# Miniprotein binders against q96jn8r1131to1294: the designs that were tried, part 5

Target 1, 164 residues: q96jn8r1131to1294
Amino acid sequence: TLEFLENHGKNILLSNGNRTATRVASYNQGIVVINQPLVPQLLVQVRIDFLNRQWTSSLVLGVITCAPERLNFPASACALKRAAWLLRGRGVFHNGLKICEKFGPNLDTCPEGTILGLRLDSSGGLHLHVNGVDQGVAVPDVPQPCHALVDLYGQCEQVTIVNP

## First folded at step 2 (miniprotein)

Design a5_3C
Fold by OpenDDE base, second read of step 3:
Structure a5_3C (fold): chain B 164 residues (1-164), chain A 81 residues (1-81)
Amino acid sequence: as target 1 above (164 residues)
Amino acid sequence: DWREELLKLLNEAFELWDEFEKAYEEGRFDEAEELAKKVLEIAEEIIKLAEEQNDEDAKEIGEYLKLYAENALELIEEARK
């Protein structure tokens, strides 16, 4: 079963069999990683459960290619400088550098209830899904194994892993 | 006991991996490469032992460790560019 790893950001509280992550303090320190690595054609999805509109930015979604169980998480995903491909706002980032300015919908404006998904295709392309709709390839060739990462940042205070 | 040997190998791999991460983060790519190669060697040994014991769980661990090591080597190559 898909769950968030116990190794997570300092402000995260896991519940619901580790399928729900809640950031219980501040606006950061909210990184979580899904336990199972992404495999081709498997869609992994999380639902935005709760947004706190006092903040401006929202969740970051992406993948890491290093061993997640022992990773020392920074305060925010944007501080990851290696082995990270991230979606923030409408941008795609690799190791902290923006590699695409406009991709898919703006994650900062996704409302509660939005289901965000990640899927590797057979060529190693990382796809973003929004409410089940494939938004296209965000990253054309992601090294494997890789794990889905969610940074409950800013507005995003709770997410839950959901099945397709 | 093969399980004790497995645990020993895993512990060694984890220690080497920590060293790899540190070396990589500090830009010591030559050292990082050697460390990743050592992890890869240990991973292969774990896989071998697991296969001898028909332990699929241990084999899976070794396989993932191998993949991480291989991935690390690729990351090093990219970082050197």
Scores: ipSAE 0.000, ipTM 0.207, lowest interface PAE 11.2, mean pLDDT 90
Fold by ESMFold2-Fast, scan of step 2:
Structure a5_3C (fold): chain B 164 residues (1-164), chain A 81 residues (1-81)
Amino acid sequence: as target 1 above (164 residues)
Amino acid sequence: DWREELLKLLNEAFELWDEFEKAYEEGRFDEAEELAKKVLEIAEEIIKLAEEQNDEDAKEIGEYLKLYAENALELIEEARK
């Protein structure tokens, strides 16, 4: 069953059987990772439960290729550098560099209730799903194994894992 | 001593970047813009020093910081619209 790992950013509180993550302070230190590798055909989905609009940016989604169980998480996902492929705002980032400028919806403006999903296709392409709709390949040829991550950054203070 | 100067520049850039992130998140866009511009200046100094000393790793870090600062300035302009 899909759950968030108990190793997470220090501002995170897990509840609902480790299926809900809440950031309880500030705007950062909110990285959570799914408890099993993102394998082809697996669709991992989270729902945005609560947005605090005092902050400018919002959540980041992506994958990491390092082992997350004992990782000392940085303040934000962008600091993971070479190990991470991230979707932030309308950009796609790897190793801290923007590799695609306008992909999918602007994550900084997705409302509460939005369901965001990550899936690997059979050729290793990382797909973003928004409310069940495949946005296409954000990142080709993602190294495996990899793990889905969510950075509850800025406005996004709560997410819950939901079934497809 | 170029290595001491490089470490000083790197430390200044990372501290200013942290301040930029906080200012940007709090909606202090004028302050964030000044901080991003300062990171850009330091990034260019790092690149120049790295080229003079043939330090490819330092040059890569400087180029990375420059791209981030330039992206930050674009982000601020979009936030103002």
Scores: ipSAE 0.328, ipTM 0.676, lowest interface PAE 2.6, mean pLDDT 88

Design a5_3D
Fold by ESMFold2-Fast, scan of step 2:
Structure a5_3D (fold): chain B 164 residues (1-164), chain A 81 residues (1-81)
Amino acid sequence: as target 1 above (164 residues)
Amino acid sequence: DWREELDKLLWEALELWQEFYKAYEEGRFDEAEELAKKVLEIAEEIIKLAEEQNDEEAKMIGELLKDIAEIALEEIERARK
């Protein structure tokens, strides 16, 4: 079963059998990682449960290709300087560098109840799904193994893993 | 400063929660129960102080932490059966 790993950002509390992640303080230190590698065709989905409009930016999601079980997470996922491909706002980032200006919807404006999904295709392309709709290939040829990551940054204070 | 006190309580709860996971994983359910009860006490303290400060956000955080601790206690009882 898909769960969030016990290794996570300092401000995270896990509940609901490690399927719900809540950021309990500030706006950062909210990185969580799925416990299973993202293998081709596996669709990993999270639902946005709670947004705090005090903040302007919202969640980041993507993949890392380093082992997450003992990783010392930075305050924000965008501070990861190696082995990370991330979607933030409308941008696609690789190791802290913006590699695509506009991809998919603006993640900073997705409302509560939005279901966001990550999937690898058979060629290693990383896809974003929004409410079940495939947005296309955000990143081609992601190295394997890789792990799905969600950063409960800014507005996004709670997410829950949901089944397809 | 209330926000500094809130941060201290939250950090204490997070540290206890990490110890809870370790105890639970190792089947040390009596120890896990005690740790979850301590988290519950911190949650109730946060709720009380948030009410006094008229801080709705802090109250919601405390209520969430209380819910999490109560779920953990119920999971321990199920694991024992």
Scores: ipSAE 0.000, ipTM 0.094, lowest interface PAE 19.6, mean pLDDT 80

Design a5_nA
Fold by ESMFold2-Fast, scan of step 2:
Structure a5_nA (fold): chain B 164 residues (1-164), chain A 81 residues (1-81)
Amino acid sequence: as target 1 above (164 residues)
Amino acid sequence: DWREELDKLLNEANELWLEFEKAYEEGRFDEAEELAKKVLEIAEEIIKLAEEQNDEEAKEIGELLKDYAELALEKIEEARK
């Protein structure tokens, strides 16, 4: 069963059998990682449960290729300078460098109830799914093993893992 | 190597943008303004370099960063009102 790892950002509280992550303070220190590697055909999905519009930016999601149990998380996922492919706003980032301008919807504007998914295709392409709709390949040739990461940044204060 | 310079500018702009977002969300509007202005300057450098090298993808990235920086400056001006 999919759940969030106990190694997470310091402002995170896990509940609901480690399937719900809540950021209980500030706007950052909200990184969580899924407990199983993202393997081809596995669709990992999270639902946006609560948005605090006090903040301007929102949730970041993507993958990391380093071992998550041994990772000392930075305050924000976008501060990861190695082994990270992230979706933020309308952009795709690799190790802090923006590699794509316009991919999928603007994550800063997705409302509560939106279900966001990550999936690898058989060629190692990373796909974003929004409310069940495949947005296409955000990142080609992601190295394996990789792990799905969600950063409850800014507006996004709660997410829950949901089954397809 | 112009590609190395482009990568350096892109990394610097992205780091400054993250600092901008933190400053803005914490209500540090004077710092946020300075950070947004620095991002704008780097975005313009990226656009110029991309045009000189005929790199359409890099130009689009630079133009998007410029748009974000300009919108950020507008938001700061509005927040001060």
Scores: ipSAE 0.000, ipTM 0.132, lowest interface PAE 14.6, mean pLDDT 80

Design a6_1bA
Fold by ESMFold2-Fast, scan of step 2:
Structure a6_1bA (fold): chain B 164 residues (1-164), chain A 81 residues (1-81)
Amino acid sequence: as target 1 above (164 residues)
Amino acid sequence: GSEEVKEKLDELAYRILEAIWLAEELNDEELVLRLFEALMHVDRAIELIEENPDNEEVVRQAEEVVREAEKLVEEAKRKKG
């Protein structure tokens, strides 16, 4: 079964069998990673459980190509640079660059209860799913192996893995 | 012109992300938050220019965003030493 790794940002508390991640302090240090590689056809889903609207921006969702078990996580996912492809707001980012125009809904405005999914297609394209709806290819040809990442940044203080 | 300003904004988005990493290494939470705010303003300005390249007010607002973002990036780099 899918779980969050025990290696995570320092402000994270895992519960519900490591399927729920809660950021218990501040606005950052909230990176969590799924416990197995994102392989083609695997749909990894998380539900937004709690939003604190004192913050302007919200969660970041994406993939990393480095091994997460021994990674010393930075305060935010943007610091991962070349190892990460990230969806933030409506943008897709890699190595400090916005690599895709408006993509999908604005992640900074998704309400509590929204289910966000990541999936690789057979050609290695990274897809975002929102409430079960495929938004299309955000990133073509993602290097493999890669791992699904959620950064509980800003508004987003809690997410839970939703399994089939 | 809008093309020139958009090019500066594209470059600044990259430089702001670099500066965020530096500010996080310095444990400067205030600067990190200000840099993320600036990045959101840069992203919005790029979006508005692309949709309204002939709008003089949009170009002027984008130029203000460029100035504020450059100031923050400069602050972060100065702290590096």
Scores: ipSAE 0.006, ipTM 0.219, lowest interface PAE 9.0, mean pLDDT 82

Design a6_1bB
Fold by ESMFold2-Fast, scan of step 2:
Order: structure tokens, then C-alpha cells, then sequence
Structure a6_1bB (fold): chain B 164 residues (1-164), chain A 81 residues (1-81)
């Protein structure tokens, strides 16, 4: 059963059997990580439950290749300088460097109820799924093991893991 | 450019310090915590942009920090009404 790890950003509260993450303060310190490695063909999905429009940017999602159980999370995922591949807005980023300018929908504008998924293909390509639709390969050749990460940044104050 | 963003961050740090003082006077613990977090982000962004002025992603992240900090400072000002 997929769950968020108990090691998470300080503003996160886990509920619903560690399947719902709520950011209870501010706009940052909202990083959560899935409790199992993202192995090929595993589709990890989260639903956007609540957006607070007092903030301008929204959630970031992606993968990290370092062990997350004892990781000291920065205030935002975009501050990760090593072992991180992130999707933010329309961009794809590796260790803080933009590697693609326009991929998939703008994550800053996805409404409540949107289901976002991450999946590795057989070749290690990282795919984004939006409401069940595969957006294609955002990142080729992700090193393994890797772990799915969601940063409840800005507008996005709650997500829930959903099954296919 | 990065120099323009750095100047905005330096000005925001000063504005956040003043906003923290105001929030402390209002006994607003949640606002104090949020402003302190924003100040930490502003200071880190200044350091990162100084070390990496030509890094597009560092500049973009710094612009985001500016945007979020400005919103928070405006919120703090409105509470003083």
C-alpha cells in the first residue's frame, strides 16, 4: 500500500492512513515522499484536494535518487541541488537546472480534483500522467532506486494518494 | 537579471524584519513563523544568486522567493490597518 513517509517537511500533517498530506502553515516546508521506490510500471498518483489562491505558484512533483527516510528536506524542492528531477510550472529541472522549457500542462494552473501521476517506463524514462493521460517522457534514464516526491508549495495545501 | 533580483531580495529582507516586529507587537505567532521562514528563504536566495549569478534556475527560484515574500509583507501590512 502506497503511503507518504513520516519523514516530511515540517509544515505537513499526514492523515487518512498516511495517504493524505496537508500543509497546515505558510507556503513552503511541504515536501512529502512516497514510502516505496518508484520501480518501472508502478504508477504513483496524487489528487489535488485543496488550493489556496492567496499564493501564486503551486505544487512541484518529481523524483529523488537519495534515500528519503532520514533526508533533511529544504524548505522547497527546487532548493535540492543533487539527485533531484522536478516538474514545476511547465518546466523540467535536474538539480536546479532547467532541462526542458515546456512539458505537459502548467502545474501552477491545475485545478482541484486534478490527478497527477508519475511512472517509470522500462527504460527508466520518467512519465507524467494528468487525469489518466500520459504526457510522455519528461526525463530519460532516471537512476534507480528513485522515490516519488511531491512538494505542496504555494497554492497546493492538500493532496491524497489515489489508486488507478 | 540576477543583479535586479538580488537588489529586490535585499530590500525585502529589510521589509520582512520590520514586518516581524509588527507581527510580534500584534502577538500573531503564525504570522511571525511565516515571516521568519520567508526571511530564511530570502537570505538563502541572496547567497545562491551571489554564488551562481548566471544560473537561470537559481535566478528563477529567487524571483519566486521575491514574489512570495512580497505577498506576505503585503498581508502583514494589511493587518496593521
Amino acid sequence: as target 1 above (164 residues)
Amino acid sequence: GSEEVKEKLIELAQRIFEAIRLALELNDEELVERLVEALIHVMRAITLIEENPDNEEVVRQAEEVVREAEKLVEEAKRKKG
Scores: ipSAE 0.000, ipTM 0.174, lowest interface PAE 13.7, mean pLDDT 83

Design a6_1gA
Fold by ESMFold2-Fast, scan of step 2:
Structure a6_1gA (fold): chain B 164 residues (1-164), chain A 81 residues (1-81)
Amino acid sequence: as target 1 above (164 residues)
Amino acid sequence: GSEEVKRDLELLAKWIEEAIKYAKELNDEELVRFLELALEIVKDAIELIEENPDNEEVVRQAEEVVREAEKLVEEAKRKKG
């Protein structure tokens, strides 16, 4: 079974056997990372449990290719300057720069109960899954090893890892 | 442009810092927390612009953060009366 790493953003509290992440303060410092590398065909899924509509933007997800165990996380995933591919809103970002303008649904509008998934295909393509539906390849040729990352930013205050 | 947004953020941060001092003297813990949250948001936006000044997407993100901070400041003013 998958778990969130104990190295995480300072506003995160882990519970439910490290399978639930809750952001307990502010709007940021909410980065969590899955405890196992994202190997081809492994589907990592999280469910949006709680949204706070005080904020306008929401959850970011993606992968990093650096070792996460001792990484000093920035306040938001968008500030990662090296080895990061992120999905935010409808955009795909590499090291803070937008590389695709319209991919998949708008993550800022996904309601509570939405299940979001990340998977690498056999060619190293990163796929986004939304409620079990593959959205296609967001990023081709992701370097390996890589690690799945979720940033509980803004509206998204709680997520839980769910099995397929 | 980004320089004008950054200047406005720096002025807002200064105002919030003074407002926090005032709220602490009044022992208004709710107002202090509200203003500390707004200050944190503003400081993050300043850092974002400083690190990525040539990126229009980053500037738009910083402007969104400014709107959130301004909303919190206005709510704090309304609560005060």
Scores: ipSAE 0.007, ipTM 0.329, lowest interface PAE 8.7, mean pLDDT 81

Design a6_1gB
Fold by ESMFold2-Fast, scan of step 2:
Structure a6_1gB (fold): chain B 164 residues (1-164), chain A 81 residues (1-81)
Amino acid sequence: as target 1 above (164 residues)
Amino acid sequence: GSEEVKRELETLAKIIEMAIKLAKRLNDERLVRILEFALEVVKQAIELIEENPDNEEVVRQAEEVVREAEKLVEEAKRKKG
């Protein structure tokens, strides 16, 4: 079963069998990582449970290719300078640099109840799924092994892993 | 560069805090909420640039935050008058 790793940002509290992550303070220190590598065809999905709209930005999701079990997470996923491919707002970022201006819906405006998914295709392309709809390839040729990451940044204070 | 943008954001945070006090004295609850939101955005931008001083995209986003915060400060000053 898919779960969030016990190694996470310091403002995270895990519950519901480590399938729900809640950011209990501030706007940052909210990085969580899925307990299994993102292998081709595995669809990892999270539901946005709670948004606090006092903040400007919302959740970031993507993959990292470093081992997550003992990582010292930065305050935000945007601070990852190595081994990170991230979806933030409408942009796609590699190690902090924007590589695509507009991809998929704006993640800063997805409402509560939205289900966001990450999947690798057989060619190593990273796909974003929104409410079951494949948005296409955000990142080609992701190195393996890689791990799905969610940053409960800003508005997004709670997510829950949901089965496909 | 990142140090210049960070300095501008730190200055804007202080100015916005002063503008919030002014808006409260004017009983402008809408402006207070807008300025409090802007202050949190500025604080987020400061932290992102501290974590990523060499990341040009983070610096670009922080520069955009500076421009938007400056507009809000000018609007608050207009209310004062």
Scores: ipSAE 0.000, ipTM 0.147, lowest interface PAE 14.6, mean pLDDT 82

Design a6_2bA
Fold by ESMFold2-Fast, scan of step 2:
Structure a6_2bA (fold): chain B 164 residues (1-164), chain A 81 residues (1-81)
Amino acid sequence: as target 1 above (164 residues)
Amino acid sequence: GSEEVKRKLEELAKRIEEAIKLAKELNDEELVERLYEALLHVWRAIDLIEENPDNEEVVEQALEVVFEAMKLVDEAERKKG
């Protein structure tokens, strides 16, 4: 079944059979990665469990195409210099560069209980799902293999993997 | 040494987050994006120092990031004031 990898950001504590990730300190060092590649049609979902509203930004969600098992994670996912496609706020980013201004809802404003999903379509398009609703293609032609990544940045201090 | 510079970068990152809050209140989307870019450079500098703590060249590069980011923070604070 789907779990978060034991290789994760320094401020993360895994619980609930590695299905819940909690950021226990500060606002950063909160990257987690799903233990299996995001293969076409697999829907990976996480629920936002706890938001600390002292921070302005919230979770970042996306994929990386490098092997995550021994990766030295940066302080925040947006600092990844290569092989990363990320959604932050309303933007879509490739290796830190903004490639789309407005896509889907603002991730900085999603409340506790929101379920966010990532799915790769048969053409390699990366989709964001919000509470079961497909937001469309955020990134076309994602290279494979790729791995679903969640950065518990800022407001977002806890997420749990949820089955469809 | 490197731990002192890293601490300064971590403090600066928090100040940038506050400056982003101010820029959002001003509806200055360009400044918000520039501050996020500065925050990105600060995170990368922290990572570079952690990977190379004994390298003086790396520390010097990180200090440049600090000075550049401080100018954007100051801009946000001036515009709010």
Scores: ipSAE 0.017, ipTM 0.444, lowest interface PAE 7.3, mean pLDDT 85

Design a6_2bB
Fold by ESMFold2-Fast, scan of step 2:
Structure a6_2bB (fold): chain B 164 residues (1-164), chain A 81 residues (1-81)
Amino acid sequence: as target 1 above (164 residues)
Amino acid sequence: GSEEVKRKLEELAKRIEEAIKLAKELNDEELVERLVEALIHVMRAITLIEENPDNEEVVRQAFEVVIEALKLVQEAERKKG
């Protein structure tokens, strides 16, 4: 079963059998990671449950290629210096460097109820799914093993893992 | 010390988020992009200080990040009014 790891950002509270993550304070310290490596054929999906419009930026999601079980998470996924591929706003980022300016919808404007998914294809391409619709390959040739990461940053204060 | 600089960076990150909101209201795409990059630098500086709290060079580099980000935030705040 898919669950969020008990190792997470300090402002996160896990509930619903570790399938719901809530950021209970501030705007940051909200990184969560899925408990299984993202292997080809696995579709990991989260639903946006609650948005706080006090903040401007929102949820970031992507993959990391380091082991997450004992990782000391930074305040934001944007600060990850290890191998990290992130989808933020309209951009695709590798270790903080923007590698694509416009991919998929603007994540800062996705409403409550939006279901966001990550999947590796058979060639190692990382795909974003939005409400069941494949947006295409955001990142080619992701190194394995890799782990799906969600950063409940800014507006996004709650997400829940949903099954396909 | 490092805890003081880290607190300043944390507050600056919050101000950058508000400045991003401001820049979006002004439809200033270039300023939004610059502020987002500044936020990345600020968050990275926080991580470096946490990992290297006794390293004087890391603290000095973090101070440079504070100065550059503060200039950009002040620029954004001036444009609103």
Scores: ipSAE 0.006, ipTM 0.369, lowest interface PAE 9.0, mean pLDDT 84

Design a6_2gA
Fold by ESMFold2-Fast, scan of step 2:
Structure a6_2gA (fold): chain B 164 residues (1-164), chain A 81 residues (1-81)
Amino acid sequence: as target 1 above (164 residues)
Amino acid sequence: GSEEVKRKLEELAKRIEEAIKLAKELNDEELVRFLELALEIVKDAIELIEENPDNEEVVRYAEDVVRWAELLVEEAKEKKG
């Protein structure tokens, strides 16, 4: 079953059988990773449960291609330098470099209740799904194995894994 | 503070522009593309911090951009040994 790994950012509290992640302090230190590799056709989905509008930016979604079980996470996903592919705002980032200016909706403006999904297609393309709608290929040819990552940054203080 | 970070971003923008010129002279099209993207990100961060100088989250983001851009500028200076 899909759940968040016990190895996570220090401001995270896991609950609901490790399917709900809550950031209990500040605006950062909120990285969580799904317990299984993102294999082709597996759709991993999280629902935004709580937004704190005190902050400007919101959650980041993506994949990392190193083993996450004992990884020392930085304060934010933006600081990851280990073959990380991230969706932040409207941008697509690889190892800190913006590779696409505007892809999909602005993640900083998605309301509570939004369901965000990540899926690899058969060619290794990383897809973003928003409320069940495929936004297309954000990143081609993602190396495998890779793991789905959520950074509960800024506004986003709680997410829950939901089944397709 | 935000003024310190903004100064660093402005200095990095100038260095990236010079690095782009050098990369074009070397016909390194891949490096030119990376540096042009870096310049755009740096300029966006300058605008963001100008509009929101007292926002801690914005300052932190701009600091992240500084670190990332410094790496790219240093890479552009590299010569095969």
Scores: ipSAE 0.000, ipTM 0.128, lowest interface PAE 13.4, mean pLDDT 79

Design a6_2gB
Fold by ESMFold2-Fast, scan of step 2:
Structure a6_2gB (fold): chain B 164 residues (1-164), chain A 81 residues (1-81)
Amino acid sequence: as target 1 above (164 residues)
Amino acid sequence: GSEEVKRKLEELAKRIEEAIKLAKELNDEELVRMLETALEFVKIAIELIEENPDNEEVVRLAEIVVRVAERLVEQAKEKKG
């Protein structure tokens, strides 16, 4: 079954059989990674459970191609300088550099209850799904194996893995 | 007095500008926003002291700005490591 890895950001507490991640402090140190590689056509989904409007920015999600089990996570996912493709706000980022200005909805404005999904297509394109709706290819030709990553940054203090 | 507080604010403005550059390199959006807000308040406090150097309330307010800005810069430095 899909679970968050026990290697995670230091402000994360896992519960619900490692399927719920809660950030218990600050606004950062909230990176979690799915325990299985993102294989083509697998849809990995998380639901936003709790938003704290004290903060302005919200969660980041995407993929990393390095082995996550022993990775020393930075304070935020967008600080990763290698092997990372991330969606933040309306932007697409590769290794901390913005490669697309406007893709999909603004992730900083998604309300509680939103279900966000990541899927690889048969050509290696990374897709974002929002409440079941495919937003299209955010990143083409993602190297494999890769792992789905969620950064409970800013407003987003809790997410839960949701089966399709 | 007011001249000492103003000197501290001027040094903090420089440190905040350095911290903003670092926060941008780290892609830490919340920290950038907090530091930019603190820089605005520091600049306003400098102007207020220059216009009202003998006003005890203005000097006291500026001292509060110094303390808040110092803590924020310290937090930014901790994240650098």
Scores: ipSAE 0.325, ipTM 0.724, lowest interface PAE 3.2, mean pLDDT 88
Fold by OpenDDE base, second read of step 3:
Structure a6_2gB (fold): chain B 164 residues (1-164), chain A 81 residues (1-81)
Amino acid sequence: as target 1 above (164 residues)
Amino acid sequence: GSEEVKRKLEELAKRIEEAIKLAKELNDEELVRMLETALEFVKIAIELIEENPDNEEVVRLAEIVVRVAERLVEQAKEKKG
């Protein structure tokens, strides 16, 4: 069963069998990691449950290749400087460095109810799915094992893991 | 110290967010762009301080960001009238 790890950002409260993450304070400290590593060709999805329009940015989605149980999470995923591939806005980032300017839809403008998915293909390519639609390969070769990461940042105050 | 600077940055982040909203309402695209840039620097500075609270260089850079961002926020207020 997919669920968020107990090791998470300081402002996160888990509920619903650890399948729902809620940021209960401020605009940051909202990183969560899914317990199981990504299995090739398996789609992992989260739904944006609640957006607070007080802020301008939104969630960051990506993967980490380090052990998530021992990770000391920074205030935001952007501060991860190793073993991190992230999708923010329309950009793709590796260890804090932008490696792609425009990819897929703008995550900062996804409305509530949007279902975002990550899937590794057989070649190690990381795909983004939006409402079930494959947006293509965001990262061509991701080291394995890797874990899906969600940073409930800015507007994004709640997400839930959903089945495909 | 680093904690004081961090506090200032966090407050500025909130102020900039509000200023961005206002700028959008006023259809001032240039101001929006400037404020968004400032916000990005503020966010980076906060993260750097959190990761390196005892690094004097980081603190100094963060202080610069505070000053620059503060000026931009004030400019936004002036445009509001």
Scores: ipSAE 0.020, ipTM 0.329, lowest interface PAE 5.9, mean pLDDT 89

